# Ledger of designs, part 24: VHH binders against Protein DOG1-like 4 (DOGL4)

Target 1, 232 residues: Protein DOG1-like 4 (DOGL4), of Arabidopsis thaliana (Mouse-ear cress) (q84jc2)
Amino acid sequence: MSKMRNLVEEKFLEFYESWVIQLELYLHQLLIAHNNNTMSETELRHLISKLTTHHKAYYTAKWAAIREDVLAFFGSVWLNPLENACSWLTGWKPSMVFRMVDRLRKSRVVLVEAQVKKLEELRVKTKFDEQKIEREMERYQVAMADRKMVELARLGCHVGGESVMVVEAAVRGLSMGLEKMVKAADCVRLKTLKGILDILTPPQCVEFLAAAATFQVQLRRWGNRRHYVTHS
Short names: E, the ipSAE of ESMFold2; O, the ipSAE of OpenDDE; V2, 0.75 times the mean of E and O plus 0.25 times the DockQ between their complexes.

## First folded at step 17 (VHH; framework vhh_6qgx_2)

Design o04 (from l02 with S105Y; at its last look DockQ between E and O 0.01; V2 from the best seeds 0.00; counts 0 for: pae E 22.2 > 2, placed apart)
Fold by ESMFold2, look of step 17:
Structure o04 (fold): chain B 232 residues (1-232), chain A 124 residues (1-124)
Amino acid sequence: as target 1 above (232 residues)
Amino acid sequence: QVQLVESGGGLVQAGGSLRLSCAASGFTFSSYAMAWFRRAPGKEREFVAAISRSGGSTWYTYSVKGRFTISRDHAKNTVSLQMNSLRPEDTAVYYCAARTWTSGYYFDSEYDYWGQGTRVTVSA
C-alpha cells in the first residue's frame, strides 16, 4: 500500500491539502470576476496578484520540503494516483499550459496579434528550457547508473561497512541532483506563469487563471474518485 | 490496452548469443523509457538494462555491461536486448518494462507497464 515516509511528507501533505482548499476559494472569486462586468481593473489586478502569490507559496513550501527529502516527491502518498501519474519532475510539464491558452484562443479569449507573437516566443523559450532539463536528467541517469550498479554489486557480495558508506554516498548524490532538477523545473513553471500573465490583459488573466484552477481542482477530484473506486 | 510482448528466449550454450525483442502497443512508444529486468530461479527480479525515451542514453547492470546491448526502434515500436557471451548465471525469465520518463530506471517499482516475460536458459 501507499505509505508516508516521515514528518517532511506529513507536513507537506497537510500544507498541500490546505493549499488546494484555498485554491478552490480563489476559483470561486475568479468565476465571479469572470461573470461580473462591474469589477474594476484594480480589483482584477488584486485578484490576479492573490493567485500569483498563492502559486509562489506552493513552490516556497515545496522547495523547503525537497531540501529535506526530495525523494518524497517521487511517488508521494500526498498526491492521489491521477495527479502522480501526470507528474513531470514532480509536477506538470510547463509547456502543457499553452494547450490551455490555445483552447481559450479558440473559444473565449480574443488575443491581438502582438499578444499572439509574444505568447509564441514564450512557448518556444519554455520548450527550450524543458529540453535542457530533460538532457540534464538523462546525463544524471547515466552518471548514477554506473556508480549505483558498482555499489549495489559490492553490497550483494556481502562486503562489510565500506559498502554501506558508499551506498549512503550514492543516495545523497542522487538526492542532491534530483533537488536541483526539480527546482529548475519549478522555476520554468513559475517563469512561464508570470510570462503569460504579463502578456494577457487583466480580464484575460482572470479567464486563464480560472481555467487553470478549474483543471487543477478537477484533476485532484478525479484522482480521488479513481483512488476510492480502486481501493474500495 | 497497453501491451508489451517479449520474444526471442530459448536454450543456448554458454558463450552463445540471443536477441530478445519486445513489441509495444497501446501507448505512445516515443514517450516512454524502456527497460529489461530478469528473475533467476530463487532470486528477486533485478535490473538488467534501460534505454531513454529518445534512445540517446543506455544503462546496464554491472554483470552484463560490455556483453548486452539494449536498443529501440521507434518505427517498429520495439525494444531489443542483444545478449552476447552468455553465462549460466544469465539464466532467468526476462521482462520488458516501460515508464513515462527516465528517472528511476533501476527499481522495478518505477515502471508502469510490464510484459509476461520470456525464458532464457544458458547451459554449460
Scores: ipSAE 0.000, ipTM 0.085, lowest interface PAE 22.2, mean pLDDT 75
Fold by OpenDDE, look of step 17:
Structure o04 (fold): chain B 232 residues (1-232), chain A 124 residues (1-124)
Amino acid sequence: as target 1 above (232 residues)
Amino acid sequence: QVQLVESGGGLVQAGGSLRLSCAASGFTFSSYAMAWFRRAPGKEREFVAAISRSGGSTWYTYSVKGRFTISRDHAKNTVSLQMNSLRPEDTAVYYCAARTWTSGYYFDSEYDYWGQGTRVTVSA
């Protein structure tokens, strides 16, 4: 069941493995901070900063990679099938994180009215932005089916080196639109995350980040139990 | 057959140093991230340190930062843990572990392969 991987996939796989290990370490720290509640505000802020920086690093790497091959991210070989199935435009769906916020609200975390209001405002905005991107994606997909896919099919019927080059060029053209949409989606993710962290207190941020990281880690865990991919 | 064999454990006084080594065989060493775990008497196994496949990145549990150093040698298929300024609380059986991207999590100990462990005892 080994899938042939290109260079972009291989490089990003290596990056992601390291990134996940670091995330797990941070999750451990977040859980300690959350459970013991012995850390100072300064320490909590520092931890939050490390996590935010870590996430930024992911997107920096991602954006560099998608410039080379955005299609690699629409079948991410570094993710298990469950993780991929739960992906929206190559990542987590921005509006999903508000479920985590809702959980916080129902937990021991007390949000003041002003925070609740701001969070709801952010929720609405995030949803709106998601829908805009989805509409653009739909438009793009329809356009592809109408013109570009026919062209690719036509070119693919010809045997020869020159024909292959033409097909590759066509695929690159198609990838440009996808790259734009992926970046747009990532921007919504980052804005949403920043928005939430700006509304929450440091202890609340730690709890939120712990919940988010836990979800990510558990999703991977569940998927890995069902699917094993050997990449040697 | 996959094997991870730890060595270098022993008795040492507080403030002393030890160097643990783990020899890997039976799998593609360069395709795995490597880690050290430890289990103290009466406690659960805990993460100590990890090193990426390439060796370019390392991670440490808070309690050992600045004192322990993890490294790997691709030519020898070994991973090492240099332990300095040892404390009585570092007393444990130390385990070498290997993981791929499909493996579990550092704090859940779902690594693909594990060694049998080497005992480290730090006296006061």
Scores: ipSAE 0.019, ipTM 0.428, lowest interface PAE 5.8, mean pLDDT 87
ESMFold2 (binder alone), look of step 17: mean pLDDT 86; pTM 0.886

Design o05 (from l02 with S105L; at its last look DockQ between E and O 0.01; V2 from the best seeds 0.00; counts 0 for: pae E 18.5 > 2, placed apart)
Fold by ESMFold2, look of step 17:
Structure o05 (fold): chain B 232 residues (1-232), chain A 124 residues (1-124)
Amino acid sequence: as target 1 above (232 residues)
Amino acid sequence: QVQLVESGGGLVQAGGSLRLSCAASGFTFSSYAMAWFRRAPGKEREFVAAISRSGGSTWYTYSVKGRFTISRDHAKNTVSLQMNSLRPEDTAVYYCAARTWTSGLYFDSEYDYWGQGTRVTVSA
């Protein structure tokens, strides 16, 4: 039945639970650093580095899981995401993180014009990379909708081995392409995160990371989605 | 009523120059970031250039950087686009747009007000 979890999904969920527990510990440290100014700049940069490494570890584990079974991350609606040119590969769009930056600017974080320029440039680069991934998705959707591929599947029912091998090769190619695209999307997410942290000062990074971790923890508590949460 | 009125479009040879102007009325001009977008036949509208509310910062799409210059004149409530070294690929309808927030300057869905556009044709 389409509602059953597979083994790769179950294993990744176990990892994710442990990962969130550690994120909550880091969030506590971020909140102390943000509210009391009890940490030196060196200590702030060390904490920021720990958070960066923790987020990278999430994607490292995810990439290991998609090597085993990328389709586990699409759930029961696998074909619908591939038919919809507007779907996103197993997560939030990388550029969504800029909505959090924009909220912080309206409340507590004061950015100088040079930082605003760099953030806007990064937003454009991130959206450009998103568009490249969307174009790759379109190519794969066209390949799946190729009537020659459908006809070969029907011919395989009539002629046997050679047509089955063509269909099996096409399915293998699709899975390999999906893994590549999911990793590409995750790389954009990581590069965007690093880019933001490079532009912000250490106190601003702490505020941003605290907001991001708070959102991630709350999304985990409220989310019943089969798709695994990202940091975008 | 908010109005943005473009002018200065026309036909020009490749390598030539053209200056577009956008007259703004019906809002506090100095409170808005201004931009130019363009739409080539059969293509989506794309970002060309933007200028901050103060005029202290400018942004350009890569294909026009070094050739186009955006500027604003607060006394005349105008935004201009000086277009040098024009190429046939610059052929498009050019639109003036206005926005109060400085983030998202590259995306047309983020702009509040638009002009009707002025046509620029660059012959080979």
Scores: ipSAE 0.000, ipTM 0.170, lowest interface PAE 18.5, mean pLDDT 75
Fold by OpenDDE, look of step 17:
Structure o05 (fold): chain B 232 residues (1-232), chain A 124 residues (1-124)
Amino acid sequence: as target 1 above (232 residues)
Amino acid sequence: QVQLVESGGGLVQAGGSLRLSCAASGFTFSSYAMAWFRRAPGKEREFVAAISRSGGSTWYTYSVKGRFTISRDHAKNTVSLQMNSLRPEDTAVYYCAARTWTSGLYFDSEYDYWGQGTRVTVSA
């Protein structure tokens, strides 16, 4: 079951494991904050800031890695099959977070009219941006089914020394478009997250972030129960 | 056979220090993140500290921050917990644990291997 991993995969796997551990710790803090109404606004803001910084760190690392090998993120070895199946362009689908917000609204979280309006505006914008990216992806996928792809396939059938170099060059060219799209998707994710956090109060932010982190952690748990992956 | 063997526990007065050690064998030590847990009398086992595979990152439960330090020695296949400024509430059996892949830092089921534990008693 051990998949051959390249250097990028190995490095990012290690990074991601550490990153998730830290996320779990933050989740614990968020849950405490949520259950304990004694925390000051300043303390809550500090916690929120830590989480946002943590997420930013992920994308910084991701973007560095995708510059080297964006394909590593299509079929990420650091994710279980369930996590991969739930991925949209190598991450969470931006519009999904609004379902979390909706759930909060149905719970004890009371949003004022102004917040609701802003959230809806953000939702519309996010969906629009997602669709735009999807269209670009479709265009890209169609474009790949051209002479370049045929050439790549042809070269792949004859594994010779010279052929390998040519194939690698071709793959690099093809990867550039993917990298651009992944970055675009990540930008939408970051903008959406920032937008939500800007609309919500600090206590609401804590609840939202806790819900998001919980979802992420549970997704891993559920997936890992079915598909345990050992990492060297 | 996989083994985690804890040592270093004992009786200490409040304000004192102890250093716990866990010796790992039977698996590739460098491939595992290591953690310490503890179980106090009448309480459930709880997370104390963790250290990444490389040793570059560490995590602590809130109550031990600034007092406890987790470290590892790859050459010796050991993980250690330096405990300073000990308090009576730190009294517990301390367990060493190892994990390769987990989605829950605080959940026992997320760890692959466990030691038998070493008892730490802090007197008032």
Scores: ipSAE 0.027, ipTM 0.430, lowest interface PAE 4.5, mean pLDDT 87
ESMFold2 (binder alone), look of step 17: mean pLDDT 86; pTM 0.880

Design o06 (from l02 with S109E E110Y; at its last look DockQ between E and O 0.56; V2 from the best seeds 0.00; counts 0 for: pae E 13.4 > 2)
Fold by OpenDDE, look of step 17:
Structure o06 (fold): chain B 232 residues (1-232), chain A 124 residues (1-124)
Amino acid sequence: as target 1 above (232 residues)
Amino acid sequence: QVQLVESGGGLVQAGGSLRLSCAASGFTFSSYAMAWFRRAPGKEREFVAAISRSGGSTWYTYSVKGRFTISRDHAKNTVSLQMNSLRPEDTAVYYCAARTWTSGSYFDEYYDYWGQGTRVTVSA
């Protein structure tokens, strides 16, 4: 399972490793806040802010990395196979978080009618945005298969340094469209997250974020038990 | 043979300070992130603090943040935990741990090597 990693993969792997440990610590804080309910509203808001900032930091780093090599994120070497299998356009599927919201609704968390209505509106919007991106992806894939892949195949048949350079340039060209779509998907993720947090009260936000972080951390744990990911 | 040997534990009064040390041998120290864990009586082992391979990043559990400081000395192959403002709830056996990752982990299952532990008792 030893893949030769490029510089972008190595750098992001290091970042992600640090990012995950911080997430684990935040999860611990969220769980404490949720279970003990001893924190003030101000403290809860502060914790929520820390988490949101943490997520923003991830996307900042991601976007910097995808500018260099977006393909690194299609088959991310810093993720285990389970994590990769659960990925939609290099991350979590935006509409998935509403399952977590649904869980909140069925738990001890009481949502008022106005909140429920707003959440449903957001759900519909999120799904619509996802579908738009998927259509664009399909269009792009068809275009690639029709023209660019043939070109790459043709160029790849030639042995020589110059031919390799041409192929690399072609791949970079193809990557531009992918980068655009990945960014679009990330925007939907961020908007969805913000939308949910704007609808929920601070205690509800903490519970939601705890659930989300738990899912992410557990997914990684479960995957790593079966497939060791090298983080050196 | 890989060894992690903790020292510095003992009895201290609430509000007091202790400095724990862990001496590492048998592996390339600079290639490992280091961490401290603790196990209180009747409780499961829990994360306390971690430090990256380079020492540039540190992480703390919520309950010790602002009171404990983790550091490492590459020349001596040691990791230390300065514990200030100790509380009775800090009473535990403290363990040193190492992992091959660039950074630590909150979960102990990801660590490769462990020390035997040093006992810290904080009296009221």
Scores: ipSAE 0.020, ipTM 0.411, lowest interface PAE 6.1, mean pLDDT 86
Fold by ESMFold2, look of step 17:
Structure o06 (fold): chain B 232 residues (1-232), chain A 124 residues (1-124)
Amino acid sequence: as target 1 above (232 residues)
Amino acid sequence: QVQLVESGGGLVQAGGSLRLSCAASGFTFSSYAMAWFRRAPGKEREFVAAISRSGGSTWYTYSVKGRFTISRDHAKNTVSLQMNSLRPEDTAVYYCAARTWTSGSYFDEYYDYWGQGTRVTVSA
């Protein structure tokens, strides 16, 4: 029987909960900045820097945790079922952020020709990097794995059977491969985020970051509301 | 059955201090993250501060950061809000809230138990 949470999961659960509430507080600041016409460009850049640092802190903590137990990040205990269902290799699919940019472009954000061209170049590069990772996942068949594959890896040493050492070696090999792929996917996520923020002006960056944080917070709210309704 | 009872509200001059307390009963206090929200007349309820289940992490809305301090006492089953350097815009009914989770939330929808509130009035 799998334990509810191991040490890595408990540590990251507490980190993630703190990280999300801080994101919620930064969202409030982003919304104020969006509505405040008197904020200087320097003030906007400072807020954008706080958000960038906050996202980098997430990956710093994640990479330390996956070194200890990458399997904890497949079906994570710190995410609700809706959030987990939206995962692509332990996180959001990098190219999906361009759907958010497209929505902002149609609504409140006007981009000049040079920005549009740079965003298209970045989108193509991001999709290319995704395709490389997807081809590697097919070799490991990770994209087809369900929770049973993850639980077999965790339970291999606890279930009686011959050749325990062979099972342990296979699990270690899978874990090493998964760690490399998760880090590669995270690097694409960070490169894409930084690329978008470099192309957009500070006011546009504030709008983008506010939309992204709003989406993440609403996904958590919606998923938790369904959870609370079924339990209460 | 679960009860959260706020106390410590009152009238105070601008620049003054108040300490709010919230006594919790009818549940295992150590299993809940706690928060304070406030509602000014004619406005919607807004987040003020939260403290994790363990007490290891705290969060504050921007307008109270550096002036308010949230804390909890597992022996007394209380959560407190120390409010310093009070301003007239802090005038509101303050509510204590509890959530079955390791951490608080900015959104009031995530809290299952609420107190009746305590009135804080800050005169200019």
Scores: ipSAE 0.000, ipTM 0.296, lowest interface PAE 13.4, mean pLDDT 78
ESMFold2 (binder alone), look of step 17: mean pLDDT 88; pTM 0.907

## First folded at step 18 (VHH; framework vhh_6qgx_2)

Design w01 (from l02 with S105T; at its last fold request DockQ between E and O 0.14; V2 from the best seeds 0.00; counts 0 for: pae O 6.1 > 2, placed apart)
Fold by ESMFold2, fold request of step 22:
Structure w01 (fold): chain B 232 residues (1-232), chain A 124 residues (1-124)
Amino acid sequence: as target 1 above (232 residues)
Amino acid sequence: QVQLVESGGGLVQAGGSLRLSCAASGFTFSSYAMAWFRRAPGKEREFVAAISRSGGSTWYTYSVKGRFTISRDHAKNTVSLQMNSLRPEDTAVYYCAARTWTSGTYFDSEYDYWGQGTRVTVSA
C-alpha cells in the first residue's frame, strides 16, 4: 500500500534534482553562446569543460550509489515513467546520440570531411561496444535461467521463508550482473561523449551539448506533465 | 490559503544594493524549494536564483552569480535575495516562487505558487 524509499534512493533523488537544475543553467549559457556568438574560443572551451565536468560528476555519484543499490537505477524514483521507459541500461543509448549529430549537420553545424570520417569511425566503435554489452547481458540471462530460475520454478509452489530466501538470492545474483553491465554501459557513454567532443570544434561542441541538454531537459519536462497531469 | 508576498523593491543607483524578502504563508515552508524570477519591461520572465528546500544548495543564473545571494529563514518562513553591485540590466519586477521538489528549476511553468512581484529599478 505504502511505498518506502531507502536511503540510497532519497539521497540520489536529492542529488539528481540538484544536478538537473545545474544542467538547465548550463543549457541557458550554451544557448546564449549559440545565439549571439559573443564568446571567445577560450570562453567556449571553458563552458564545454564545465559541461564535461558536470556529466562526469553525475557518473561519479551514480557509481557510488550503484555499489549500494544498483536496482534503484532500474525504475528510478528520481525519473518519471517516460524517462525510465526511454532508458537503455540505466541511461541514454550510446549509438542513438549520433542521430543528434546527424540532425545538427543538416541544420547549422558544418563538418569538414575529416570530422565526418572520424565521427563515422566512432559511431561504428560505439555500436560495436554497445552490441558487446547486449550480448553479455543475454548470456548472463541465459546462464541465470539455466540454474537459478529453474531452482525458483522448482520452489514456486512454496510459501514462506525458504521461497523468499531463494528469490532474494536470485535477485542478488541478478544485481551483481546488472552492476557489471551498468558500469560497462556507462563507460561506453563516457567514451562516446568524449570522442564526439574531441572531434568537434568548440562552436560545434556548444551546438551538440545544447542539443543533448535540450533533449534531456525536455524529455523530463514532457514526462513530468504526462506523469503528474492534473486538470489544474 | 497559500500566499507569497515580496517586499524590498525600489529605486537604486548602479553599483548599489537592495535586499528583497518573500514572506510565505499557508503551506509548510520547509517542504518547498524557493526561487526568484524577474521580468524586465517587454521581456519574458527569467530565472534568477533558487534555494533547495533544506537550504543546503543554491543556484544562480550566470549574470547574477557572485553579486546576488539567496537565503532562507525557516523560523520566519522567508526567502531573501541580497542584490549587490546592481546594474541597469537588473531592472525588473522580481517574483518569488515555490515548488514542492527538493530543488528549484530554471522553468517558471514548473512552480506551484507565485508572488505578485516587487519592482526594482536600477538607474545609470
Scores: ipSAE 0.638, ipTM 0.881, lowest interface PAE 1.5, mean pLDDT 86
Fold by OpenDDE, look of step 18:
Structure w01 (fold): chain B 232 residues (1-232), chain A 124 residues (1-124)
Amino acid sequence: as target 1 above (232 residues)
Amino acid sequence: QVQLVESGGGLVQAGGSLRLSCAASGFTFSSYAMAWFRRAPGKEREFVAAISRSGGSTWYTYSVKGRFTISRDHAKNTVSLQMNSLRPEDTAVYYCAARTWTSGTYFDSEYDYWGQGTRVTVSA
């Protein structure tokens, strides 16, 4: 059954649908570029730039939306349950991409020693950043049982206009903290992605981006088969 | 029963125009993104154009960009493909397809429903 959606959810759902359409088209281009060794370095760089711009656009939209309702992203209605289950702080876990690179390396991507070293450094940094955010989240979650939350719980037992306003104010306060954490996580995602792309050659970037996009599409596919939800 | 019924195909000279239409029934039209695919003789089915649920976004394969326009009418539950400046290489059976918002757009395997197709022949 379709959940009731608020305005933020509806708007972002529409955006995300469009965004995914474009991603799929880019995926096609990436696959062509990968399979046809006829593209110049300039052309490859251009394609990479398009993809990076596309991802940036997502976060721009996301950040605008979370300012209005960050809670919408903790129950993302534009994702299936599998996608949501795989989400870390409303998105992909940054350290996951290193496993993708490792997989590519084991298959067909040849990295020079200097690249391997840089990737390892980036991996360590990314992991550190993730852990820092996770600790902050844990702290936040534990702190939820504070005076404000107790008051919220008490107020929740009463139905009235004034009580509702107080509850909303309390929720807004909580949302601000969540927003901060989500933004921090997104920054780690973007930095990690940029870092990887800076280390890899253009052909390797294309392969990596293709793999990432494919994974995203497949995850969506698998989730849909398991949990078919009509968007009505 | 879910149905997608294409119409508007036919024979046209190079440089000519056709408008394809697809009538949808048996599902909530507004909840689906719509697309056109085509299969040329001896070739695999390929993506042509797609339109978002709201109609606010459209995408085209490179070879038809600037010549083809996809649109949809929510009141009539139809999706259309205006094809201008037709070329012999546009000769194909054109298929209408529908997908949920959670499905893919470019890959044909991601679509939930398909029409039977309408044949477009462009003569030199």
Scores: ipSAE 0.025, ipTM 0.496, lowest interface PAE 4.1, mean pLDDT 87
ESMFold2, look of step 18: ipSAE 0.568; ipTM 0.858
ESMFold2 (binder alone), look of step 18: mean pLDDT 89; pTM 0.913
ESMFold2, fold request of step 22: ipSAE 0.524, 0.574; ipTM 0.844, 0.862
ESMFold2 (binder alone), fold request of step 22: mean pLDDT 86, 87, 86; pTM 0.885, 0.886, 0.886
OpenDDE, fold request of step 22: ipSAE 0.005, 0.020, 0.000; ipTM 0.300, 0.335, 0.268

Design w02 (from l02 with S105A; at its last look DockQ between E and O 0.69; V2 from the best seeds 0.00; counts 0 for: pae E 11.4 > 2)
Fold by OpenDDE, look of step 18:
Structure w02 (fold): chain B 232 residues (1-232), chain A 124 residues (1-124)
Amino acid sequence: as target 1 above (232 residues)
Amino acid sequence: QVQLVESGGGLVQAGGSLRLSCAASGFTFSSYAMAWFRRAPGKEREFVAAISRSGGSTWYTYSVKGRFTISRDHAKNTVSLQMNSLRPEDTAVYYCAARTWTSGAYFDSEYDYWGQGTRVTVSA
């Protein structure tokens, strides 16, 4: 069944579709680079740069969209239910990538001691930042039952022009708080990604990015199979 | 019934041009991204080009970039592939495919509908 979408949802849906297409193409390039082992360091760095730029583009678009309607991202219509279920504050959970790195270490990636130490430091920092955001979110959620929200609930029982204005104002206030949290989370994501890429060698970066992109694509695939959504 | 019908294939000399067309029916064309794939003799099917639902974005495999152009006509429910400067290595059966916004674009397993294909042969 087709869900009613607002303008922000429609625009971002189109954007995300295009963005995913490009990600898949980059994934192909990453896999080639990893499997053939024929690319120079310069070439690898260039590929890494393309991917990082691609991710930055996503957040640029996202931040523009959330200024208009942050609530759209708490029910992301461009994601399937599985993807949404796995989302932490409208995106991937930063600490998850360290588990991914650990998996790579156990299989193909050899890290020197200095890298391991740096990764651990980054992990600790990332977790700390996540926890701060989570605490803030909890605080926010508890505070939702404040006077303003109670008034909103009361107004919800009445249909009228003046009531609508009050409701909109209340929702805007809530949205501003949510926007701040989402941006904070995104900052942690970007910092974490940058941190990892700064620690890893170019070949390791390619492997990591390939794994991350693969996971994202597979998650989408798995979700689509389980919860097929038709677009009309 | 959903149908994708390719046309425009044939024999062409190296350096020549062909325009493939795919006519879509049985589904809401504007809700789907479209793509072309190809399968060369003895090889696996590979991605060639894709176009977004709106037509505002296009993507190409590296080997055809600058030579091939994918386009779509919403009024006619068609997607086309203009192939210029054809090479013998472009010889393949070309397939039209459609996907919803929830599907991938590069991996063939993510497409919902496929055509039967049209054969393109490029002679040396």
Scores: ipSAE 0.023, ipTM 0.457, lowest interface PAE 5.1, mean pLDDT 87
Fold by ESMFold2, look of step 18:
Structure w02 (fold): chain B 232 residues (1-232), chain A 124 residues (1-124)
Amino acid sequence: as target 1 above (232 residues)
Amino acid sequence: QVQLVESGGGLVQAGGSLRLSCAASGFTFSSYAMAWFRRAPGKEREFVAAISRSGGSTWYTYSVKGRFTISRDHAKNTVSLQMNSLRPEDTAVYYCAARTWTSGAYFDSEYDYWGQGTRVTVSA
């Protein structure tokens, strides 16, 4: 029997499947551009713009869906267990993207000193913003624990319809708090992505985007393959 | 028992059209996304087109975009590939494939079930 899903989960599952397939097709274009010396700067900028627009479309859809059901994004049905286990506040951890940048510097890409300095500044800012969100999440978790203890004490004294309003308020507060934190994390992700693409040249951007897309596709592939192993 | 059976292949002159069909049985068709792959002589199997489990979204490899159309019919449990403006480079054995909604779409290793293939030959 399949797992039960609500309407938000079903619609976003369809969206995400479409989005990932299109990302895979853009990855093919990025790999061709990476290996093809005949593409002009204008053509590279167009491809980079397509990738940027594709990523923005993901967040546009996500933020609309979060308004309806933020909890769907914690343990998402459209992600395999490995993808879910690797998430930080419903997505990739912003500071970790700089490991992709480090790989660029070690492999095939020469960065000039001005780029290196700007990337280091961005890395520090990204880590600072990330840590601020983690502190806010800790405060939120403490507040939820305190409210849950009060809620349980109230339910112990008022079993019945009177307790429904308290439970509904707690659930609404949980959802609004989580939505705020997820959006804050997504804003850091978008600022970090934009910052990196602004610092890199168009050929370097193509290589970075190819590496990032490859990692995302391979994480999905690896997690999906384990589901075909039986207990034999 | 799961079965995917392709049909509609054959010999066609360049510029012509063919429609491939894949009849699916032995599983809940609406729970699976479908794709077409192809293998040209001496080459590895490559992605051609995919369609979501609902049929609401479709994707194509660059070389066939605008010429090929994938579709599915939930009442008939079939997926089809309409191939127009065929070129000699489209000559291949075409395979129907099925994957769960949680699998990736592009790599052939992500697909659970495969048909035996139907041959398409495009003459100059």
Scores: ipSAE 0.000, ipTM 0.393, lowest interface PAE 11.4, mean pLDDT 82
ESMFold2 (binder alone), look of step 18: mean pLDDT 86; pTM 0.881

